# VH-VL binders against q96il0, part 257

Target 1, 167 residues: q96il0
Amino acid sequence: APERGAERRDTAPSGVSRFCPPRKSCHDWIGPPDKYSNLRPVHFYIPENESPLEQKLRKLRQETQEWNQQFWANQNLTFSKEKEEFIHSRLKTKGLGLRTESGQKATLNAEEMADFYKEFLSKNFQKHMYYNRDWYKRNFAITFFMGKVALERIWNKLKQKQKKRSN

## First folded at step 9 (VH-VL)

Design A4 (framework fv_ebrasodebart)
Fold by OpenDDE, second read of step 10:
Structure A4 (fold): chain C 167 residues (1-167), chain A 120 residues (1-120), chain B 108 residues (1-108)
Amino acid sequence: as target 1 above (167 residues)
Amino acid sequence: QIQLVQSGAEVKKPGASVKVSCKASGYTFTSYYISWVRQAPGQGLEWMGWISAYEGYTNYAQKLQGRVTMTTDTSTSTAYMELRSLRSDDTAVYYCARDQSYLPKGHDYWGQGTLVTVSS
Amino acid sequence: QAVLTQPPSVSVSPGQTASITCSGDKLGDKFAYWYQQKPGQSPVLVMYEDSERPSGIPERFSASNSGNTATLTISGTQAMDEADYYCQAWRSSTAYVVFGGGTKLTVL
């Protein structure tokens, strides 16, 4: 029985993962990996009595997530493009076609691909450094606001306990 | 300047063959693919196939399988397209086009076209 | 073979924005190329797959992709933009090229 080669449905880059959590959810939801960034999106829960600090934290998390999604989507697209160009260039240099006589996609060996990865990383080193810097800044801000929210919640709980003791 | 210059118009009878040439200049011929596209009078563009000028690999449209042959002469930087068993519906302007550098995805330069008329 | 569907004709007044759509279930790997063809002339590439313009193509030409639909947009359309426009895709699995049916743009 001829193995039906799984036609990888190269689904066109449809936009942002339309992961919609259930409307009645009281917690954050994690979606499947985005097809471009390979990052799992998080749908953040919005409390009915969201404080201004909680709202600010949620917005910072959302913005950081979007920033990460965009960065990695673009990076992965660039990587895929350059990888394809590299493969084609190397195959040509070797006197090989893009396809074998059997119609299969021609490939490079692991050693040749290692050169690509090294070159790609070298070329994008500065970009990655900036990303890492900004990533730390963003996460530091998020962590700071997480702390503030935690303190606010503690304070509110203490006030409620005092009111209950006075009545 | 990059140029693709095609052979002149052809008039053929049904059942005959036609061979159209496309001479490339202004770039490294062996670095690109050449596609052939035809256009019947008053109709749209129809892709016929491509050839790698370097490897000599070809890919033909399914509709034309067995009737079309694409070749290249690297010494003269010339691509050839032969269409056999001509029919009246093969009457069209035939274009050669240079594909982008790495894959035959798109066509950045075109020949002037060659009219092939198939008439009884 | 994948079929790309274009409107057969689009009419626009000078200075207005023209939009030409190209739709298909299998629009290729990512993006469509766009060609302009004037009567009696060879097609001219006006947009690359990454929505980039070749040298010499005016900035009023732009392209976008959304789902299975590619759109060529011509802002501030001029009389000289009257032509047939073809979208084109490439399929990685077969390495086939496919053209849309073409759209006649008329500048009224």
Scores: ipSAE 0.025, ipTM 0.583, lowest interface PAE 4.8, mean pLDDT 87
Fold by ESMFold2-Fast, scan of step 9:
Order: sequence, then structure tokens, then C-alpha cells
Structure A4 (fold): chain C 167 residues (1-167), chain A 120 residues (1-120), chain B 108 residues (1-108)
Amino acid sequence: as target 1 above (167 residues)
Amino acid sequence: QIQLVQSGAEVKKPGASVKVSCKASGYTFTSYYISWVRQAPGQGLEWMGWISAYEGYTNYAQKLQGRVTMTTDTSTSTAYMELRSLRSDDTAVYYCARDQSYLPKGHDYWGQGTLVTVSS
Amino acid sequence: QAVLTQPPSVSVSPGQTASITCSGDKLGDKFAYWYQQKPGQSPVLVMYEDSERPSGIPERFSASNSGNTATLTISGTQAMDEADYYCQAWRSSTAYVVFGGGTKLTVL
């Protein structure tokens, strides 16, 4: 049986977080995209007779999700901040205000923004390469434990059949 | 041989700043976070924050937010922790410790500790 | 803010089993870690990922983590095991680290 009763809220004040897995779920549940990382979180179903390997796999997957969410939330915030600073700096250099006469945020054309994107990508190239390294290592570990769990389940079924024959 | 070697003891006056270094060797520096943990005399371990060596991203303990800054220099495999506006209750041994960025293995190697004494 | 609660002290006789607990809300949903600290020394990782033992840590050290409680167990406790023990866990939605208050193990 899945967890009974009220599920823990992501945020104490109602209305801030709306990611709540279904109370009667008997499987993993995928939520809406996170506001900051834009990634969909997975809430993991906990079986009644979870083995130590199954528990380790679940915790490893959860930890990897939290790591991944944190990385992309931070990357997106850094991108947004540096984009705003770049726009502000370029507009100041041109002697232009931060707002148009209509009160909208002043923007740069595509050609000017291309300079920012090129510089941002170049500056963050090494960081993204190390992220990919860690992402592959994490997925290798998860795949390895998924395989161990699958083999454990097969072995337990074979062992059960053996006991039925022997007893 | 994996080592984390910290800078020497510091004596500071209230209101000053201190910057402790932690030089890593014997492993791939960019594959680890560096946590900073302090311990006041006779007290327990208090986590101050961590920094990702390759991202430069930091998470600080809430009570130290605005007073602490953590940085790394990947060219020298060195982590730094700067604490500003020092008070007498900041007197502690300050440790650096590594934790893998790609697997949740815990803090497997620790520096020797740096005693920071804040007194008038 | 997550809080991990440990008993301040535990006392055992040599050769007996010592059990040190660490309690926190839904701690069993997180990986727990254990550190040993002797006077004047840096902490040493003795257990990680709930129940895994680092190379060089004696087989008499074991651990579990379920529900709200993680437990470090030292079987056949020796005088050399006398130390302060700290549990640690990660916050479920952040990369923050949380330490327990520590337990002084006395072997008499």
C-alpha cells in the first residue's frame, strides 16, 4: 500500500507550490515543470516490502534529481541575471533608458543579443562539460543499480520456484 | 595520496575578516564539492556551506548568509572561505572537507582544521 | 530547517554492543552518514549512504536508516572506539548539509 493520509506540501503556504503527487498513486508520478529549473520532478512510489537495493536506488534517483534541479535552477538564474546586466550595460553605453516611452522594458536587437549568447556559451563551456561528466556518472550508477534490482527480482522469483519444488 | 591542507591559525579582533585556505591534492579537484564546517570549543559540528569546484556555485547556511563567501581557484586546486564582521562567538576550529559532486558519498577527507580566535 | 537529534552520551562496557541513534522527520527518506571524532583530531567518515562502510573502517561498525531514525551500531566495542559521533543528512529539496548534535561514546 502507498503512503496513507496527507502528503507533505512542497511549500508551507498554500498556492506557492502546486506540485502534489496523487494520494492513491501506486507508481512513480511526474509533476509539472519546476518554476526555476523548468524540469519535471518525479515522486517515487515506495513499495511495502522495499528491499535494501530498491531503497538505495530510490534514494540515489531522488538525490540525483535534487542535484540536477539545483544545477539548472542556478544556471537559469545566472543566465537571467547576466542577460539583464548585459542589456543594461549596452543601453547605458548607447545613452538609452531602461524603459521605452511606452513603459515597456527596453531590449536589444537579435544581432546585439547574439554577442551575449556567444560569450555566455563560451564562458560556461567548461562548466557544462563537467555537468555532462557528472550527469553521465550519475546515470551510469542509476542504470547499474536498476540492473541489480532487476536481477534481484528475477533471482527472488527463481528462488521462490525452487522452494516450491524442494518443499 | 589524497590531502586537504589548510592555512595556519589566525587571531582577529571583533569586526575584522578572516580568510582560510584549503589546498587539495591527490585527486581531481573538479569532481568534488568543498564543505566548510566549524566547531566552537567544546561544541558540535556546524555546517557553514559548500562550493562546487567546477560550477563555483555556493550554498551557505542561513545564519551565515551575508557574512560568508566561498571561492575556489581550480588552477591551484585551492578552496577559500572568508568570514566577515567577526564576533567572539565565531571563535572555532574551521574545517574544509570534500564530498563527491557525482555521487552522495559523504565527507570522506577532511583538512587538519584552522583555529580562528576572535578576541580583543 | 531540519534538525537531527542525537543522545548527548552513550556508555558501554568493552566487548558490548553500542547503539547511537539519530532522529529527524522523514530521515529514512534521505541518505545518512556517520563521523567519528577523537579529541584534537578531524572527523573521520565511518559510514556512508546509510549502511556502507568506507575502506579501512572495521567490520564491527554497521548502520541502518528507516522511518525517522538512523542508527550506528558498534559490535564488540573497543576502547579505541571512544569518541564523539555525529550523524549527517542532506535536505530533501536542497544541497544543504545537516549535522546532528553529536554523541559522546564512553567505553568503560
Scores: ipSAE 0.675, ipTM 0.859, lowest interface PAE 1.1, mean pLDDT 85

Design A40 (framework fv_ebrasodebart)
Fold by ESMFold2-Fast, scan of step 9:
Structure A40 (fold): chain C 167 residues (1-167), chain A 120 residues (1-120), chain B 108 residues (1-108)
Amino acid sequence: as target 1 above (167 residues)
Amino acid sequence: QIQLVQSGAEVKKPGASVKVSCKASGYTFTDYYISWVRQAPGQGLEWMGWISAYEGYTNYAQKLQGRVTMTTDTSTSTAYMELRSLRSDDTAVYYCARDQSYKPKGHDYWGQGTLVTVSS
Amino acid sequence: QAVLTQPPSVSVSPGQTASITCSGDKLGDKLAYWYQQKPGQSPVLVMYEDSERPSGIPERFSASNSGNTATLTISGTQAMDEADYYCQAWRSSTAYVVFGGGTKLTVL
């Protein structure tokens, strides 16, 4: 619910990660990391004779990828926004400008930032806990279907060898 | 603790092939991608390609497509880069470097480099 | 081929601010990284994800990335900062890594 695409789209990042694999590849391709999620997207190869079980596995992997992209894009945007707001608030409280005399962005020292990191992690702890649980569930499901696909391919090879032997 | 240790220097004739190894230790090998980057004497860094240690997926620089092959052996936490049909302009120091698969933080650890000299 | 352009050299006096630029089409829409390389040594990651600093890298290092230009800034430059600096990004149409041509920083 809170991590839905509609909510993510309302705060959509200005930057985009564009990924286009070579035309008609015969295997999966991994793209460049997305600016906001920091995750590399995968373009899944779709064979012409894809079985229903193979299709289910592929869709599960694609859905898991989209879920990961949405979660981390939102998490990273929230972190960056709150970090910047915290820095601006503290600099304003000290009577300091947002830029140094050299024109660089003014920063806080590590000790001052430690409180922000602690607070951010603390308030996002439950989100990260649920993310980890869902991540394990999704990976177990993917592993299970990978096993089923592997078994199907073994049986198909055995049936092909039997037919070739009889012919 | 975290280390990438590369194989030793090589001297090759034009037309030969070379295979450089990169042994990782101190971290979970399959959580990272391994990039290969070379540097000709006095020149800048040139990316050659990367390999996913878990999936085995590779992407190679277009200029090297057809001449380079990257592989891994997860049982020994070792990455390999083979470059074929060597030319004199392949003379360079070859580096391996890791980058995390799901939260890329850049190439945070590098091997010591392997000098490959191609001359006749 | 898409390229990242860096000035070949930058000179700065000790204690002054050094600014090294990296230019590429829509670079601000990509993640930028910076590496320091001293003679005879492997590169060292000094900045990642546009503006983040790895542990162990001095606070005088900072970076930004917007529009077409990423900038590495070294405040209060010291003799030990003398090195070659390389920017890096990912190409948007493939998973290709691209390095800038490098900038030799001289502290005179």
Scores: ipSAE 0.006, ipTM 0.518, lowest interface PAE 12.5, mean pLDDT 81

Design A41 (framework fv_ebrasodebart)
Fold by ESMFold2-Fast, scan of step 9:
Structure A41 (fold): chain C 167 residues (1-167), chain A 120 residues (1-120), chain B 108 residues (1-108)
Amino acid sequence: as target 1 above (167 residues)
Amino acid sequence: QIQLVQSGAEVKKPGASVKVSCKASGYTFTDYYISWVRQAPGQGLEWMGWISAYEGYTNYAQKLQGRVTMTTDTSTSTAYMELRSLRSDDTAVYYCARDQSYKPKGHDYWGQGTLVTVSS
Amino acid sequence: QAVLTQPPSVSVSPGQTASITCSGDKLGDRFAYWYQQKPGQSPVLVMYEDSERPSGIPERFSASNSGNTATLTISGTQAMDEADYYCQAWRSSTAYVVFGGGTKLTVL
């Protein structure tokens, strides 16, 4: 049955937006930003005559995308959770309730929230550096395999030219 | 339940090669780096390099570049370290140890060590 | 390039506080890790990310890292704490691992 561009969103902690691109697409399909990671998923086109090298490149790209989306989904969840805990802790220290007289969530001013952002960034500095390192390494690997695929395609064209020259 | 189990002791002559294995169990192998660390008799810990279990990316200590190769077999959750052109000063206990791929948290689990003796 | 320097040995009496230092250029800009190794055994991670303790490590172990020096502190040192201690850091964030030369802690 034809795919109708449907989408599904997970409510689970490892939530990643899922969608179905139009069937028989001849190009990569880019979806909407994921609710949790805020990154756009890419669904890769699979050629009918995909070479083993092209298959390896596609799988590497797919796995790298999933790794990247999972990292940011988890990071955003951690940020939101720690932000709420920080607000709760500071309100308790002040002897204030979690909600205002009008029933709205009690909030901290910008100066107090600056303390949280400073602590969060400091605490997660190494994590983000390791992420950047892995992200660059993964992109280098993708670029390397893209180069191999390009050379394979050039070689296949060159083989046809060489055959013509030998005849 | 998390465990790294290494291959047994080796005795080699100078100029030979040795290949030590490290079989991981009890965790998702591809989420971690495997570091190789050696310790000569009565000496301290010397880092040799690490390998990303998922991508197979390696980073070797400059002193060992050209002589060491690290690989993994994800189907068996096993890491390997091959050291070539052995010298008497390569005599050491060789350890494998894991650290997280996304954020290093320290080498929290170590193999039992493999004694490699290089003698005339 | 980065070198971590530890004293070769430290001696304390049971119940006293042991202090083991690890020095390196701008070490405080990176996370420090500490390992305990007893004779014939593999190293055991005792402190990570400067001052955090893994589950199962006694509260008498603590650590700090600032400027050029990381310090492992063992309060109320016990005979079972006698071991070699190694500091470790990642150079260039994640590119290389460097270990200190090690410190033999003697509890007599």
Scores: ipSAE 0.011, ipTM 0.451, lowest interface PAE 9.2, mean pLDDT 80

Design A42 (framework fv_ebrasodebart)
Fold by ESMFold2-Fast, scan of step 9:
Structure A42 (fold): chain C 167 residues (1-167), chain A 120 residues (1-120), chain B 108 residues (1-108)
Amino acid sequence: as target 1 above (167 residues)
Amino acid sequence: QIQLVQSGAEVKKPGASVKVSCKASGYTFTDYYISWVRQAPGQGLEWMGWISAYEGYTNYAQKLQGRVTMTTDTSTSTAYMELRSLRSDDTAVYYCARDQSYKPKGHDYWGQGTLVTVSS
Amino acid sequence: QAVLTQPPSVSVSPGQTASITCSGDKLGDKFAYWYQQKPGQSPVLVMYEDSERPSGIPERFSASNSGNTATLTISGTQAMDEADYYCQAWRKSTAYVVFGGGTKLTVL
């Protein structure tokens, strides 16, 4: 149902206690963006009678989320550091100070920043290729186990119907 | 064949630093994290941290924050672990071990271990 | 959050079933791994992802992980199985690797 998507929404930023999943939740919960990765975490609902296959699927999804969080947290930190170093280097080359006369941090124009972004993407091309490869492999594994869980649920439904018919 | 080969035993004085290497072969180095795990004489396994070979991201055990640094050299498929401000209770066998980055398999291959003795 | 707790020692007669437990808060929500270590040797992965067995590990090794407890089971225990056994898990929020304190398995 459409309400299911709404129940997995982000919490409102105005309430500090809303940063955590609601107690007695019976559905997945989507949290606010992580401070370091800028990705929204998913808190998975754990059924009381979770099967081994359902548990394995959930653990794979959770591990993939953690891997993704770690990658992007590192990438964002590296980007920020290298961006600041690039700006500092270019300002020194131009004979300019790190601050404007108004005390604000000095910045480069859009064309110079485009040079940085192009360099950063080129420098990190191999790293991003490895990330995309791993992303594909992780999603393949998740899809495979989603299929297994779906088959298990179909079998259980058939078993339940058979038992009701044989009473 | 898959191997992790570590540098030889070290004897250090308190306050010194030690840097242990772990050379990987037989697999794609950047597909795996490298964990560092130590074991004091007669004690259990203590995780020190891990480093991702492809992203360079590190994660260190809380008790070792500020004293440990992990790095990799992808060109030589080698991981390094440096521990600073050594104490007598840092005397241990230090292991490197790989864990798959994209599909967790646990630490399936381990180095032979490096004995680091900290004594005056 | 808590340290993984293992019994310090377990004794079993040859041919009998050994069970080694590993307890931690909501451990069943994480993947559990098991390692065997013989004196003077590096650890060897014997079980991964709760219940999966690596190539080369005998079928007599099995494991489970549910609730707060992971269990390594060795059926028809042999003298060669005498070793220290360690469980391991990842902490979800920090991605820290956590080892149990270890269990010395003695085959009587």
Scores: ipSAE 0.000, ipTM 0.504, lowest interface PAE 13.7, mean pLDDT 80

Design A43 (framework fv_ebrasodebart)
Fold by ESMFold2-Fast, scan of step 9:
Structure A43 (fold): chain C 167 residues (1-167), chain A 120 residues (1-120), chain B 108 residues (1-108)
Amino acid sequence: as target 1 above (167 residues)
Amino acid sequence: QIQLVQSGAEVKKPGASVKVSCKASGYTFTDYYISWVRQAPGQGLEWMGWISAYEGYTNYAQKLQGRVTMTTDTSTSTAYMELRSLRSDDTAVYYCARDQSYKPKGHDYWGQGTLVTVSS
Amino acid sequence: QAVLTQPPSVSVSPGQTASITCSGDKLGDKFAYWYQQKPGQSPVLVMYEDSERPSGIPERFSASNSGNTATLTISGTQAMDEADYYCQAWDRSTAYVVFGGGTKLTVL
């Protein structure tokens, strides 16, 4: 089963990159990659007359983005930490220092690094499966609410047309 | 059917550690986060942190960072909360509660609570 | 960390409408949740995701969340509704769950 840490040693700092879309944007905007998660944040457009359903959809999309950012930030942190530990351990076994003669960090060859990647993927397989499951569940919920919002907008347009005809 | 059952009351001296367990049953344990919430006598609810068994990640309240550790045992569907360096102001009823992992829906089931008394 | 402010107490007569408020900066951009706690018992979730009602919670419970204020409304309040009520917000950007200070509802 997966590694169980006792402390929050592999937690990335809380927070996301801020970005500003151009003025008078009428649609969602994508920012630069976050330094921790390496994912591009989306700034959601807020309609002037946002309905309760539209607000709920926006909150779901925002919450899903924050969940996704946090998952990948922590995953990337864990990967980097374990990669460093693996390289350090293998270099000690070979009797080599952490730096080359030129002052660069000593590295392992592709074959040795392949061992690390294989172990890392195997170790985290269950975690990634659960991530995919939750990702699909979240997107299903978002799609469901997008459908509700679309039906609400159609109904409101039909009501306006009916009212216009009766007046 | 769905139940969260906590370990019994504890009396500890200042400086000691306490570890409270929360055994889940009647649902898929890995679909939910487990939050720990405490309540001092006559006071309100204070969130301590949460843990996700499938992600292996925890998030602790800033006030308790460095003193609290949350873990799970998926094979027994049990969550644990350990609080170290106990002080008299840690005297409280400690609750575990579930919230779904893919979309926080609120803490719909709670354990019965564990009274931890730090002598003084 | 965000702070949620509730009135310490609210009193209402049986059959009347009780309103319990929860105030926080930009609370309307977050999901709000409500819990009922009776003496010696664990909290019970009564409202989730601003305005949704869990199975088993009476229709007389409703809620809203807009701007800086979330409100729990109990229509036709009954003696059995007498309890402490807590609001809660979930904010992943700060990675925190925050509870309000609680409101004691008295049904006189």
Scores: ipSAE 0.261, ipTM 0.704, lowest interface PAE 4.4, mean pLDDT 83

Design A44 (framework fv_ebrasodebart)
Fold by ESMFold2-Fast, scan of step 9:
Structure A44 (fold): chain C 167 residues (1-167), chain A 120 residues (1-120), chain B 108 residues (1-108)
Amino acid sequence: as target 1 above (167 residues)
Amino acid sequence: QIQLVQSGAEVKKPGASVKVSCKASGYTFTDYYISWVRQAPGQGLEWMGWISAYEGYTNYAQKLQGRVTMTTDTSTSTAYMELRSLRSDDTAVYYCARDQSYKPKGHDYWGQGTLVTVSS
Amino acid sequence: QAVLTQPPSVSVSPGQTASITCSGDKLGDKFAYWYQQKPGQSPVLVMYEDSERPSGIPERFSASNSGNTATLTISGTQAMDEADYYCQAWRSSTAHVVFGGGTKLTVL
């Protein structure tokens, strides 16, 4: 088959698409928005001599990204589904069809949608509060390890300078 | 202090459903995911899925998709796992285990296990 | 589904070093975890985040994870270490939480 291995570039179950940075990068690369979460994935650069601490930071950042992608993919799906159900229900109550004369999806105006947005926000208030709590905890952990990696790099530079100065 | 206590053993016929409970105590229930892991007699550990204690998001093992449902009741700090359309090869000890929502700590506390026997 | 491969059994004499491997594609890109299970008991977490040891787990337990292979090492193996050992990869927040098939450690 001429196209053996049709590129389905493994899309993670969380909705994160696989991507590669142009050429070999010495820095993290930001890819295109994920189709499910609409968040841009970060491809982390792996140093040739990655320390255990650097590896731990990278894995924590990757795990946080996957968690964040999954949360927003689920949130977007729930919002879209409930919005569609609300619109269909209101159009049925008004005796209107689901499509306009031009074949476009029938929609409600901003005033009519106010009830949906109010209910959705109230219903999801606690869920978003827990998301923010976990987001802060995750970023605190990442920041803590970033600080440890920075200190490790400073220490390694000092050790190398000391070795070169040795006579 | 920290405990996960599961419901008692169940005997079911093929085609029936079983619902196992896991009551958590000694920690903030909503800070953790609850995983369900089963083990057939003489076999290894098989992950079935997890649920976030507050968000209610679930992630199920592919081969159990459509047969398993995981829920939580935050008012009682209890997680539930319901498995439907039971087969004889579903005979296993079913465990619940916690894992932190904000840090990859692994399953540090496990329930005592619930034996589910599926036989005609 | 990702697969984690463990040897079905490992035998060592008391005082010897036991090495239990866990292999999977790009396993070193994720955290690995190790569980000990004795007959009739629930699993116990013995190593987390590749090489970290929970409080109460003896220092003779150590682990590593790189490339495609994670390894649990038990130095000065004792009779009380006889158990089934399971590796786990990927966090519960992903769709690919996987356990290895398990390794029966015999101290004879």
Scores: ipSAE 0.416, ipTM 0.733, lowest interface PAE 2.7, mean pLDDT 83

